# Ledger of designs, part 8: VH-VL binders against Putative glutamine--fructose-6-phosphate aminotransferase [isomerizing]

Target 1, 262 residues: Putative glutamine--fructose-6-phosphate aminotransferase [isomerizing], of Saccharomyces cerevisiae (a2p2r3)
Amino acid sequence: MCGIFGYCNFLIEKTRGEIIDTLIEGLQALEYKEYDSSGISIQGDELESLNIYKQTGKISSLKEEIDLYNLNKNLPFISHCGIAHTRRATHGGLRRANCHPHNSDPSNEFVVVHNGVITNFANLKALLMAKGYVFKSDTDTECIPKLYKHIYDTSIELGYNLDFHVLTNLVLKELEGSYGLLCTSSHFPDEVVAARKGSPLVIGVKGKTDMDVNFVEVEYLDQEEDYLKLNTQTKSSGNVLAAAPVKYNTCLRKSPPFVHNT

## First folded at step 4 (VH-VL; framework fv_becotatug)

Design D02 (from B04 with heavy chain V101I T107D)
Fold by ESMFold2-Fast, scan of step 4:
Structure D02 (fold): chain C 262 residues (1-262), chain A 124 residues (1-124), chain B 107 residues (1-107)
Amino acid sequence: as target 1 above (262 residues)
Amino acid sequence: QVQLQESGPGLVKPSETLSLTCTVSGGSISSYYVHWVRQAPGKGLEWLGVIYYSGSTDYNTPFTSRLTISVDTSKNQFSLKLSSVTAADTAVYYCAREYWIATGSGDYIYFDYWGQGTLVTVSS
Amino acid sequence: EIVLTQSPDFQSVTPKEKVTITCRASQSIGSSIHWYQQKPDQSPKLLIKYASQSFSGIPSRFSGSGSGTDFTLTINSLEAEDAATYYCHQSSSLPLTFGQGTKLEIK
């Protein structure tokens, strides 16, 4: 069991503390009774840096862990994209390494939260390990941010400067199975990618007035695959939320309190 | 290397509490979620419940008021207690391991190791 | 709860015959279906996980396919040791459920 949640503000100033609180509250709204680990990724103190915080235990334990980093919670962001995840249980040993979000490398060039099963992950992992990538977890999810970085680096080496959505299309072509995912990158600081195949994904927009889903760029890749680009550089103000259900095929359909189906 | 073995009384009287233990050998239970599954003679498999390493439990709806699953990490043991038993509770009881590997799916994983099962007969 | 319905309930089969067992879910479960083999007086044994992935040590004659609501376990060329009851199992949501079972008897 797990859930994914994203929160973006653009042209609506929010403090780091408010952003963290919104992500934590979003996870609590998605919570199922057996969740015992969670994590978030938010912008760091540098302009293009991403930080990951994850912890075993209840969602409240994550907030307690974040407090130990003594972050400047009053730091304002006019635009910010954060992603979050909670899953049903975390074990000893590799507990933190197995929590989402997962990253591509120690500098967090690509950060992913994921719900679903990547059925070809063993083959992708073998390929990436042969190319020098070091895996820290036993998750199928970890191949995704590493695949992003591999394709990105290869494209740069060949002289291409890819848009985030083009890069995502190349990544999704290599993935088999079902997924709902959110991805952020230090290379694309004003963007978040939402993609799904076979797994339901809910996206909503909440603004002052005049806000519409037209701020979300959508590209259909396949019958069961959708790519969404959320742009935080618009002149309109608002908040954008994306969330995936805890279970693929449950009778219980609940929208989080912070999501609008429009 | 990993083995699960159920133990407990083979005969329980109606209205009493059925108590079973699942003992794990060949490894630590720190990475285990343990499920209990039963099978009435000549019938199919029925899921009873699960205990997570956290100590949290989930039970199948018909058993919520009668079933308790617990863990003793120091003994590498899991226990099942089913109260107010009737003849309908006569079955082979299995414990089964779900080895969690954070797959990102959020769903439950398959059962890779099963105990041999223990027959419990409810009769006077 | 998710109900799994298997077909057939029982089949008497000849060695080297191809056997197909189906499992239908009452709602979409993606690929979260697993197949177990249970021989008389033994515990169930995992054969196929996540619809199509063979578990370690399982003979190649066993294969699985399907997604969503319709799943199939195939035994390409039946062996005498394959006489058993086969169960599908969904791991998509609680409560976990099993199909009613398919009993294969070798002629």
Scores: ipSAE 0.000, ipTM 0.432, lowest interface PAE 14.6, mean pLDDT 76

Design D03 (from B04 with heavy chain S54E T107D)
Fold by ESMFold2-Fast, scan of step 4:
Structure D03 (fold): chain C 262 residues (1-262), chain A 124 residues (1-124), chain B 107 residues (1-107)
Amino acid sequence: as target 1 above (262 residues)
Amino acid sequence: QVQLQESGPGLVKPSETLSLTCTVSGGSISSYYVHWVRQAPGKGLEWLGVIYYEGSTDYNTPFTSRLTISVDTSKNQFSLKLSSVTAADTAVYYCAREYWVATGSGDYIYFDYWGQGTLVTVSS
Amino acid sequence: EIVLTQSPDFQSVTPKEKVTITCRASQSIGSSIHWYQQKPDQSPKLLIKYASQSFSGIPSRFSGSGSGTDFTLTINSLEAEDAATYYCHQSSSLPLTFGQGTKLEIK
């Protein structure tokens, strides 16, 4: 079906080439049949910047696309979080724009990979378009990074300074349907958030002396006991954040104190 | 409101090529995925093929060698050509628009608008 | 190809009765099943998408359920205007396929 893969190294140096190879190998390990599209997001050349590479067809098509950019594969990262996705389509009318990852804006302030179906995406898209967000794909997923950006910007203007996991919980409160998702952000370097509801999700964490990727299943549950467990596991896992429910509903009010986009 | 309307000859001779058009009104077709479906008298629905907005096509296996679907954006029309017809090709032919969105779980698709259908009889 | 088998082929029913139509897929298709209503000399009309989601403007007496290989369309309190042939349709993989149809006559 579809696959989601994430890879973080923390206080263990890895080159860009090693990181890309790990993400690609992770996607290949999820294959039962041929893929219809795939993509990855990794840190760019500028500090805290994020780049997206995606392509239709087999994973080999994505690898060829990445090779066209002549990236410095020897560039070292002592900490890095990358995310990856592979997808199956019902038919052959594929668009590169519909491949994951999806972004919030041309600066890639928020980047998301997603497995599942967001059943209220049409209403979210209409709201975001009315606020000036430009959608370039036909996916339900694209509303997610744009919703992150909208809530983030609105919170900043209202004087809030949100942690990434708190921001994520605000986003999740607005989503209906099923999801397994990973999100990275230029505003939260060296962090990745993972959340799920009704879809399986696996996230890998690389230990200091470990050559293998460690996989952790993350559950999104509405119980406080589970929230405390996820928070504890996240803190013990280095640069990994786990989402938990938060009751908060001021960010998406139709009439905010200021105009978000002019 | 978006409307699809099929048109073409009601009678085609055996061994000739059946040609139909689907005209769209109420919207631009530049992003449409359009399917052709037929229904023989008293029988069920049979999927024939699809054309995507960029012009690529997929056809049902029995029709791959005989079927051509095309698009003319300037006329807001989709066309179906089926060659070497026989009496078995007598049917009502429909065009249908695909609602399509790419989700994380795969394609989320269904047929939201259908044409009224046009009957084609293959007879000498 | 994925074969969809409907049951029953035909049913004559009384108004206000509850009707159940089943659709069985030859392999798992998740929830990628849709239900269409076709009245005589008319084009098909979408009723239920993705097994259980009602399409806009469809009366609440129509509902769908199921996942995997077994799907059901239910018409709770049948009305005279429900006389039609009903088709299931899968969108999981190419070629797209339809069930053979279930014809309902209302007496």
Scores: ipSAE 0.019, ipTM 0.538, lowest interface PAE 6.6, mean pLDDT 79

Design D04 (from B04 with heavy chain V50Y T107D)
Fold by ESMFold2-Fast, scan of step 4:
Structure D04 (fold): chain C 262 residues (1-262), chain A 124 residues (1-124), chain B 107 residues (1-107)
Amino acid sequence: as target 1 above (262 residues)
Amino acid sequence: QVQLQESGPGLVKPSETLSLTCTVSGGSISSYYVHWVRQAPGKGLEWLGYIYYSGSTDYNTPFTSRLTISVDTSKNQFSLKLSSVTAADTAVYYCAREYWVATGSGDYIYFDYWGQGTLVTVSS
Amino acid sequence: EIVLTQSPDFQSVTPKEKVTITCRASQSIGSSIHWYQQKPDQSPKLLIKYASQSFSGIPSRFSGSGSGTDFTLTINSLEAEDAATYYCHQSSSLPLTFGQGTKLEIK
């Protein structure tokens, strides 16, 4: 079993340290006793850049790893979307490489955390390798961010300017099996997509005060293929939490005024 | 090719500790998750817990206070101890290997190889 | 804990019949269901993993389907050797749980 967690602040200033702490606390709330690897992705120091931090061992090992990078924890973000994941570690030299998040390329243009099984990943991997993509892990998940980049690049070559929602629909059409996933991209700053097929995903929203939070955008493809597009450029401010099924409660924060179950 | 085999006393008295060993042959256990599952006569399967070859364990809630699973990598053996047994603990006890691979989005938990099972009767 | 409920508990069947066994989960488990066959005085044997994937060496008459909460094991043309108890097993969350079993007896 593995867990996924996402955290976005929308027009509510949070420091990098606060964001990291929230992601780590989310993973700890989701933890399965035998989880022995974890990772997060957050915005880097450069505009629109994404960084990935992952480590084998308990969640405290990930926190120690992050602390070694001497990040500016006081750096403020008025809007930010971060994603996080825990799983059982794999054996041998591939342990760290098999941790989520996974990326599309060395520049982290698309970053994904995933829970589930992509049953056609071997065919997708073969196609992507033929197109020059280099795979660093044995996970089925790694094909997802690479598929995002392939479709994105192809659409740009054909003169299309896809928004993140449309791009995600095209990616999901190619995936078979089960999934709960979160994706962020340097091409779509301040946005995160959440998608599921066959696995529940819980979204919580909290406003700045006791206010209406209908500023969150949600779109469903069908009963088996649901996804959520979250956008920090809404008319109101808020914080959003997302969680996937794990050994412990999947609703990490029952934020006022409401929680969405998908 | 890979084989698991349970062994231990077939009769245990109430209040004593039930002790079983699972011996693995035909392969290295250096990457194994091994689970213990039991089956009372005429009843269904009940998961007890597991151990990773490194010593990490998790136990089903009803057994947490009574159950200990351990591993001896030098002997390719996994052991189960269940204390304070009663007649309700009479069952066939199986060890089973969890299929573990680096592929997939997370943990693959299905049992590809099972031991033959060993019947343990709790009676005075 | 996720409860798995199988139906039927018992069925007496004729050779060559198509048999369906259902397994319902108390909450969505995606495709994290596996099917085992257990013959008298033998250990369980894996038939189907992740709802629909046949394990190596398993006869083609066995197939699995379903997602979410409702899963089915199908035996398309029952053979005498298929007399056994069949169990579903979920791997979505701990504790791992099994269905109560479906016993098939040949007429």
Scores: ipSAE 0.007, ipTM 0.420, lowest interface PAE 10.7, mean pLDDT 77

Design D05 (from B04 with heavy chain V101I A102D)
Fold by ESMFold2-Fast, scan of step 4:
Structure D05 (fold): chain C 262 residues (1-262), chain A 124 residues (1-124), chain B 107 residues (1-107)
Amino acid sequence: as target 1 above (262 residues)
Amino acid sequence: QVQLQESGPGLVKPSETLSLTCTVSGGSISSYYVHWVRQAPGKGLEWLGVIYYSGSTDYNTPFTSRLTISVDTSKNQFSLKLSSVTAADTAVYYCAREYWIDTGSGTYIYFDYWGQGTLVTVSS
Amino acid sequence: EIVLTQSPDFQSVTPKEKVTITCRASQSIGSSIHWYQQKPDQSPKLLIKYASQSFSGIPSRFSGSGSGTDFTLTINSLEAEDAATYYCHQSSSLPLTFGQGTKLEIK
């Protein structure tokens, strides 16, 4: 079992240090004693770039790894979407390559954290390897960001300009099994997709004004599948949290916007 | 190929500690997540707890204060100790292996191989 | 804890009959349901994992379906050797839990 966590600030300035601290604190709240690896993805120094930081060991090992990069922690972000993950110890060895987030390619065009099991991953991996994708891990999750990139590249080559949510629908249609996932992309700055099928995923909002939050049922999936698209292009402001697994009696939303872990 | 086998006293007196061993063959014990499940006569299955690859444990709520699961890699064995037993603890005790594939999102949590089970009767 | 409720508790069936066993979870668990068969005086045996995936070596007459809160185990054409108690098991959250069991006997 694993924890996934996402944190977005929209039109509420946060420094890189504050964002990292929030993601780490979110993972610590989800940490169980059997978890032995963690990672985060945040915006890099360039506006549309994404960086991944991940490490084996306890969450403190990830924090130490991040500190070695000497990041400008005072760099401000008016809007930012970050994702994070922690996972259970494995008998196949604790390998950095097996930690989430997983990426589509060395440029981190698509980055995913995932909780669940993709039951057709072997077939998807074979297809993607035949298309020239290089896999670095033994995970089922790694096929997801690579599938995103394959569908994105094919669509661009055919002359289409897909919205992130349309692209996500096409990706999810190919996945079998259960999942709770968060995806960010350098092609869709200031956006995050949160999607689920059979796995719990809770979204909460807290802000001074109404957030521009789009909640969409995914076409061609069963009634238990849905996703959420967050868009900062409006004049809404606030903080958004996403978390899984969810403990019984957790309440992460209220009207007006209020997030509380009870 | 992989085999799990429970062993221990078939009779335990009330108030004493029930101690069972699960011996593993056909694979390295250090790569296993092992669960303990019991079944009272004529009743259903009840999950007791698990020991993970890391050596960490989780126990079902009713057993947290009485149950200890441990591993001895030199003997290729997992052990269960349940203290302060009563007649309600009379059951067949199974050890079961959690099948592992590193999916990046964790391990599978289903039991691919079970021991044969050992009956423990709590009686004077 | 997540409570799993099976239906029926007991069923007496004839050979070659199609049998359906249901398992209902007290909250959504995705596809994190597994099915086991237990014959008298034997340990449980895994049949179906993650709602619909057959375990290696399991006869094709066994199949699983469902998601969220409602799950089904189907035996397409019952054989005499299928007389057993069947249990569903959830792996969505700790503590792990089992259904109360469904006992099938052959007429």
Scores: ipSAE 0.007, ipTM 0.468, lowest interface PAE 8.9, mean pLDDT 78

Design D06 (from B04 with heavy chain T107D, light chain L94W)
Fold by ESMFold2-Fast, scan of step 4:
Structure D06 (fold): chain C 262 residues (1-262), chain A 124 residues (1-124), chain B 107 residues (1-107)
Amino acid sequence: as target 1 above (262 residues)
Amino acid sequence: QVQLQESGPGLVKPSETLSLTCTVSGGSISSYYVHWVRQAPGKGLEWLGVIYYSGSTDYNTPFTSRLTISVDTSKNQFSLKLSSVTAADTAVYYCAREYWVATGSGDYIYFDYWGQGTLVTVSS
Amino acid sequence: EIVLTQSPDFQSVTPKEKVTITCRASQSIGSSIHWYQQKPDQSPKLLIKYASQSFSGIPSRFSGSGSGTDFTLTINSLEAEDAATYYCHQSSSWPLTFGQGTKLEIK
């Protein structure tokens, strides 16, 4: 059993330690069964940089591995988006390189966590390898962040500056099979994309005065690029949480948080 | 400053369990990971597996059912147990250090220091 | 798994000769290749990491280059103490793998 979790704070200051603790607690709460591996991605020390931490074994092993990095846990973020994943091996042995998150390149320009099966991954991998991309894992998931990078670079070469949501729709058009995914990028700080096809994904919003997560209504708007629209919005600062399962996809931005009217 | 030293029986009978210890000196074991690599006489190097300070492990596929790597933090020792040995398991066994740095990815890196190796012969 | 193929398997060389050892990966591994030297009855010793970065204390006559699938280790002006077997090692993908080795001996 796999789980995905994301946590964003917008205009509510959180320390790195608080963000890491929230991501790990989210993973622990999402799936109560024994895990075989876990990982997270958070902002690094350099502006717009992303770091990945992942480990085989229980979630406690990941927490202990993160502690070895001696991170400045008091570093504050007024806005931050982090993503997380747990995995249970369904076939062979565990491999650290097969743990999520997966990245596009050593600079972590795009970082992805994913549940599901990409049925055309062999063709995508062949295409990407022919363009010089280096694959470190045996997973189908690794083609996703590399596809993001390929499409992003191509769009820049052609003179376009794509919005993260538009870039994501271009990536999703190339994927076949099922997926629930979260993606962050150093090119799109303070944003996280959540997308799904055939796999559920849940998105929640928590305001500064709320104790619990409020699930937002999302509406799928059928356009050439599959845009989503949130039906509820507020002027208050808030936190955004995302977890599987959910029926709709969405793009979470550095914008005022969305809360259902009570 | 860091030194690694393998030890264990030089002879093991077929079908028995091969048991080796790697003793580390000169630093906290939490600052690096230990890999096991073997080399059959006259042959090349073969990666067996790794253990992290938390006790979590990754093993090379042919060995997953027979191999156990563990750590005893009180003795600063790592152990390797390989069950159901055959003559094909005759080799020099090395432990090697991966200095774990904050790379951002948590993936494997190079082996900067190796133990001296210990020869294990499997024969009746 | 990624297969690393070294060339040559064996080479008999004269002192002061320039020697090039190649390592080819079965798929792209970026720069995640490392080179080790192993003398008879000794453990391997790290020479070059991440294709081109020299490890501390390694003589300047050793250098590495390459990216993707093709990598080289060069010894510029071979010395007698360089008689050894050389191995490439990839850290790009699980499981970790080594090349079959290149044995250099002095004429």
Scores: ipSAE 0.000, ipTM 0.407, lowest interface PAE 16.5, mean pLDDT 76

Design D08 (from B04 with heavy chain T103K T107E)
Fold by ESMFold2-Fast, scan of step 4:
Structure D08 (fold): chain C 262 residues (1-262), chain A 124 residues (1-124), chain B 107 residues (1-107)
Amino acid sequence: as target 1 above (262 residues)
Amino acid sequence: QVQLQESGPGLVKPSETLSLTCTVSGGSISSYYVHWVRQAPGKGLEWLGVIYYSGSTDYNTPFTSRLTISVDTSKNQFSLKLSSVTAADTAVYYCAREYWVAKGSGEYIYFDYWGQGTLVTVSS
Amino acid sequence: EIVLTQSPDFQSVTPKEKVTITCRASQSIGSSIHWYQQKPDQSPKLLIKYASQSFSGIPSRFSGSGSGTDFTLTINSLEAEDAATYYCHQSSSLPLTFGQGTKLEIK
C-alpha cells in the first residue's frame, strides 16, 4: 500500500537539485495508479535542519509544491540523507496532514516514513498524548517520530548520549506489528536508519571504489532484526539507496574521515 | 527511594491461572522496563519475560503460550498471569527493574532494583 | 539461548581469604555480564555491572573482570557478611539467562 525510498550520498558531492530529482525518480519507480499522495524530507538551509515537503495527489503535485518554495537547487552537499514516501489512502482521509513524512515536533527533530501496520499505535498515542505530544494526523505512523523524541529526551535527561541505531533499538522494542520505516534526525546528521519487523526491505549501494557494507551489530531482541554499519575509506565515495521492502534493519551512516574497511 | 512490591495469592490449584501484581514507587515510569524472574525452592534464577514502556512484551520461549504480562500505567502496576499451572511452577516470583539503555549490540542492561519476591505454591 | 556455567558450585571459605568465582558463556557476549548476590530468603542485589563496573554503594573488595566468554568475580578479602549465593547474568540477547549460582559458606 505504500512506497518507501531513501537516498544518501557519502563523500561524493551532490546538489540539492540532484538529490530531489533522485528522490522523486525513486518514488516514480514505485508509483502505481492506487497511490494518491507523496512526500520527501531533505536537509534545510541551516546545518542539521530538516525540511518536509508533502502533498496529496500524484507525484507531480509534490513537484509543484516543492517548486513553489524556490529552493536553492545548486546548494552542494558532500554528504546527505533524504527519505521519501508515496501512499495509497486506505486508513485516514486524503489530506496533507496524513501524508508521510511525519515529524516529532515543529523543529523536525525526528522525521519518519513508514509502511505497514503498527498494531499497538492506540496505546502508544494515548501514552504520548498524556506526555503532552500533539497529534495532527489520523495515521498510526505519527506515533513513531514522537516516540523517538520522547525516548531521546528521556535519555538526555538521564545523562545518556545514545547513538542513532541504539535509540532506534529502544523504539523498535515498543513497536508491534509488521512494518518498515526510514528515519532521519537533526540530532544525527548524515545518518539514516532503515528498520523492519515482519516486512522485507531492500538496500542498494553504489560507489566509485570498493565499499564494504558489514553486519557489525545484530539485534538479538528479535531474530528478524539486524543492524548494519556502512563504512567508507578516505577518498572513497558512494551512494546508498534504500527502498521497501528491506530484508533487514540497517543504520547507514557516514564513517569518520580516514577510516578503513576490513 | 525506588521500591518494587509483589502481591498475589500464595496458593494456586493445578490447572488454574497464577496471577501476581508488582507495584513500583519512587521512580519515573517512562525510564524503565519491568522483568519477571522466578526461583524454584533451592534452585537458581529463571527469566520469564519483560514489559516495555508502551506495554509491549517479550517472553521466554517455554512460557510463550501460558504467560501474559500487562501494565496499568495510571497505577504504576505490572501484572503477571501464568495459566495451566503445575507443581513445577511452585517458586518465588520477583519483579525487577531495568533502566532502559541499550548498547549498539542490542543488549539489555542490569536489574538495579528487585521486589522482595512472593512465594507461590501450586498444590491441591 | 546463551548458557552460563559458573564454577565452583559451592565453596567453604575462611574470613579474609581471596575468593574467585568464574562464569563461562556458551558464546561471546562482549561485556554484557552482571553479578548479583543473594542471601537466604532475600532478593538478589546487584554488585557488578558490565563485567567490571561496581554498582553504587558496593564495597571495594568486590571486583569483576573478563570479556567475550570468560568472566570472573573476585572478593579480595572475604567478610562474614559475604556468605551468600552469587549469580552471573547475561544481558546481550533474549532470553536473558543466569548462571546456576555459586554458594559461599563461611567456616
Scores: ipSAE 0.082, ipTM 0.610, lowest interface PAE 6.4, mean pLDDT 79

Design D09 (from B04 with heavy chain T103Q T107D)
Fold by ESMFold2-Fast, scan of step 4:
Structure D09 (fold): chain C 262 residues (1-262), chain A 124 residues (1-124), chain B 107 residues (1-107)
Amino acid sequence: as target 1 above (262 residues)
Amino acid sequence: QVQLQESGPGLVKPSETLSLTCTVSGGSISSYYVHWVRQAPGKGLEWLGVIYYSGSTDYNTPFTSRLTISVDTSKNQFSLKLSSVTAADTAVYYCAREYWVAQGSGDYIYFDYWGQGTLVTVSS
Amino acid sequence: EIVLTQSPDFQSVTPKEKVTITCRASQSIGSSIHWYQQKPDQSPKLLIKYASQSFSGIPSRFSGSGSGTDFTLTINSLEAEDAATYYCHQSSSLPLTFGQGTKLEIK
């Protein structure tokens, strides 16, 4: 039982505090009864920097963790992409190191949230450890951002400057199993990619108010890989991307009714 | 500089497993994918499958139950095993390289280097 | 799967003649088409990549064009060494597929 959520603003200024609140509200809107852990990633104080905040327990524990960092919550962003995750323990048990988002390295060059099971993660982890990557969690997910960085570094070394969606396609070729994922990168500060395979991806579009989130299912492509590049420079302001797993074909809220008894 | 060379048996009996190797020299195997392609006598080219540098594989649908592609990094060798062969599997088998970051495409690309091919005849 | 259909299957041509080979895809593949030359008892050799880009060392008489579903390989002035079978190859999606081939013979 896991949930992923992304939020991008474009051409409508949002403060850091508003962005954090939106990501947290998005996680709450996924309607899982209880969470073992949660986390978010947002832009840091420097352009091309990403921060990760994650904690075990209820989502209130994440809010308390964020407050410890004395962030400038009034810092404005005219364009911003953030990602969020809530988790029930599946791989690696309940430890902070096992919470999403996962990163590629201490500089957070690539940050990923993920639902699903990467069935070849042991082989990918062995390959990446042989290349010098240090794993700090027991999750299958951690191989993903490290694979992004390995492929990115190799492409740069060979003289190529890849678009984020092209880089994502190279990563997806190496992944086996099921996934729904969101990725952000300090190398691509105004972009987020969303991808799925063997698991439904539910995309939410938010209305003008922060209370209105609509979720749309993305169809399976018969073992094909889907990916999206969200370039905030070409997207309408106020758009929200939310992706979450379904269990036994139970979908998240598509158009939530607001019904009141008299 | 990069060279690919196939080797294996020229004759295989029906119902047996065909085993071929592709030896790579002059390049780092971590920088490209290796594909297997075959060509039946008088016919065109048929894609069989690919192995990525992580060891992950994708196979063409008719071969998913019979085909295994693997890599031995210590020998710079890629292997193809095709089980339960029939006369329809008689072909020249090629290994071919796809340089995964060339042109920054991210998608599958062209095959820049091919092995010389090895003829496999399936006959009793 | 994406089916690639080449025309013609066979052509007998005279040296210096302009030759056009076409490849039609069953669905749009952008520019993810590549052309190979195969001489008897030899492996295929890459000629044109991404519909129109010449691979290194390929003579300038070879050129490619097209996008979407319709692609063309042109040999502007045919030479005797161009007798071969030519294949188009799509790299847009798995499974990767090839055209059936066009055999070119010199008179």
Scores: ipSAE 0.011, ipTM 0.541, lowest interface PAE 9.2, mean pLDDT 78

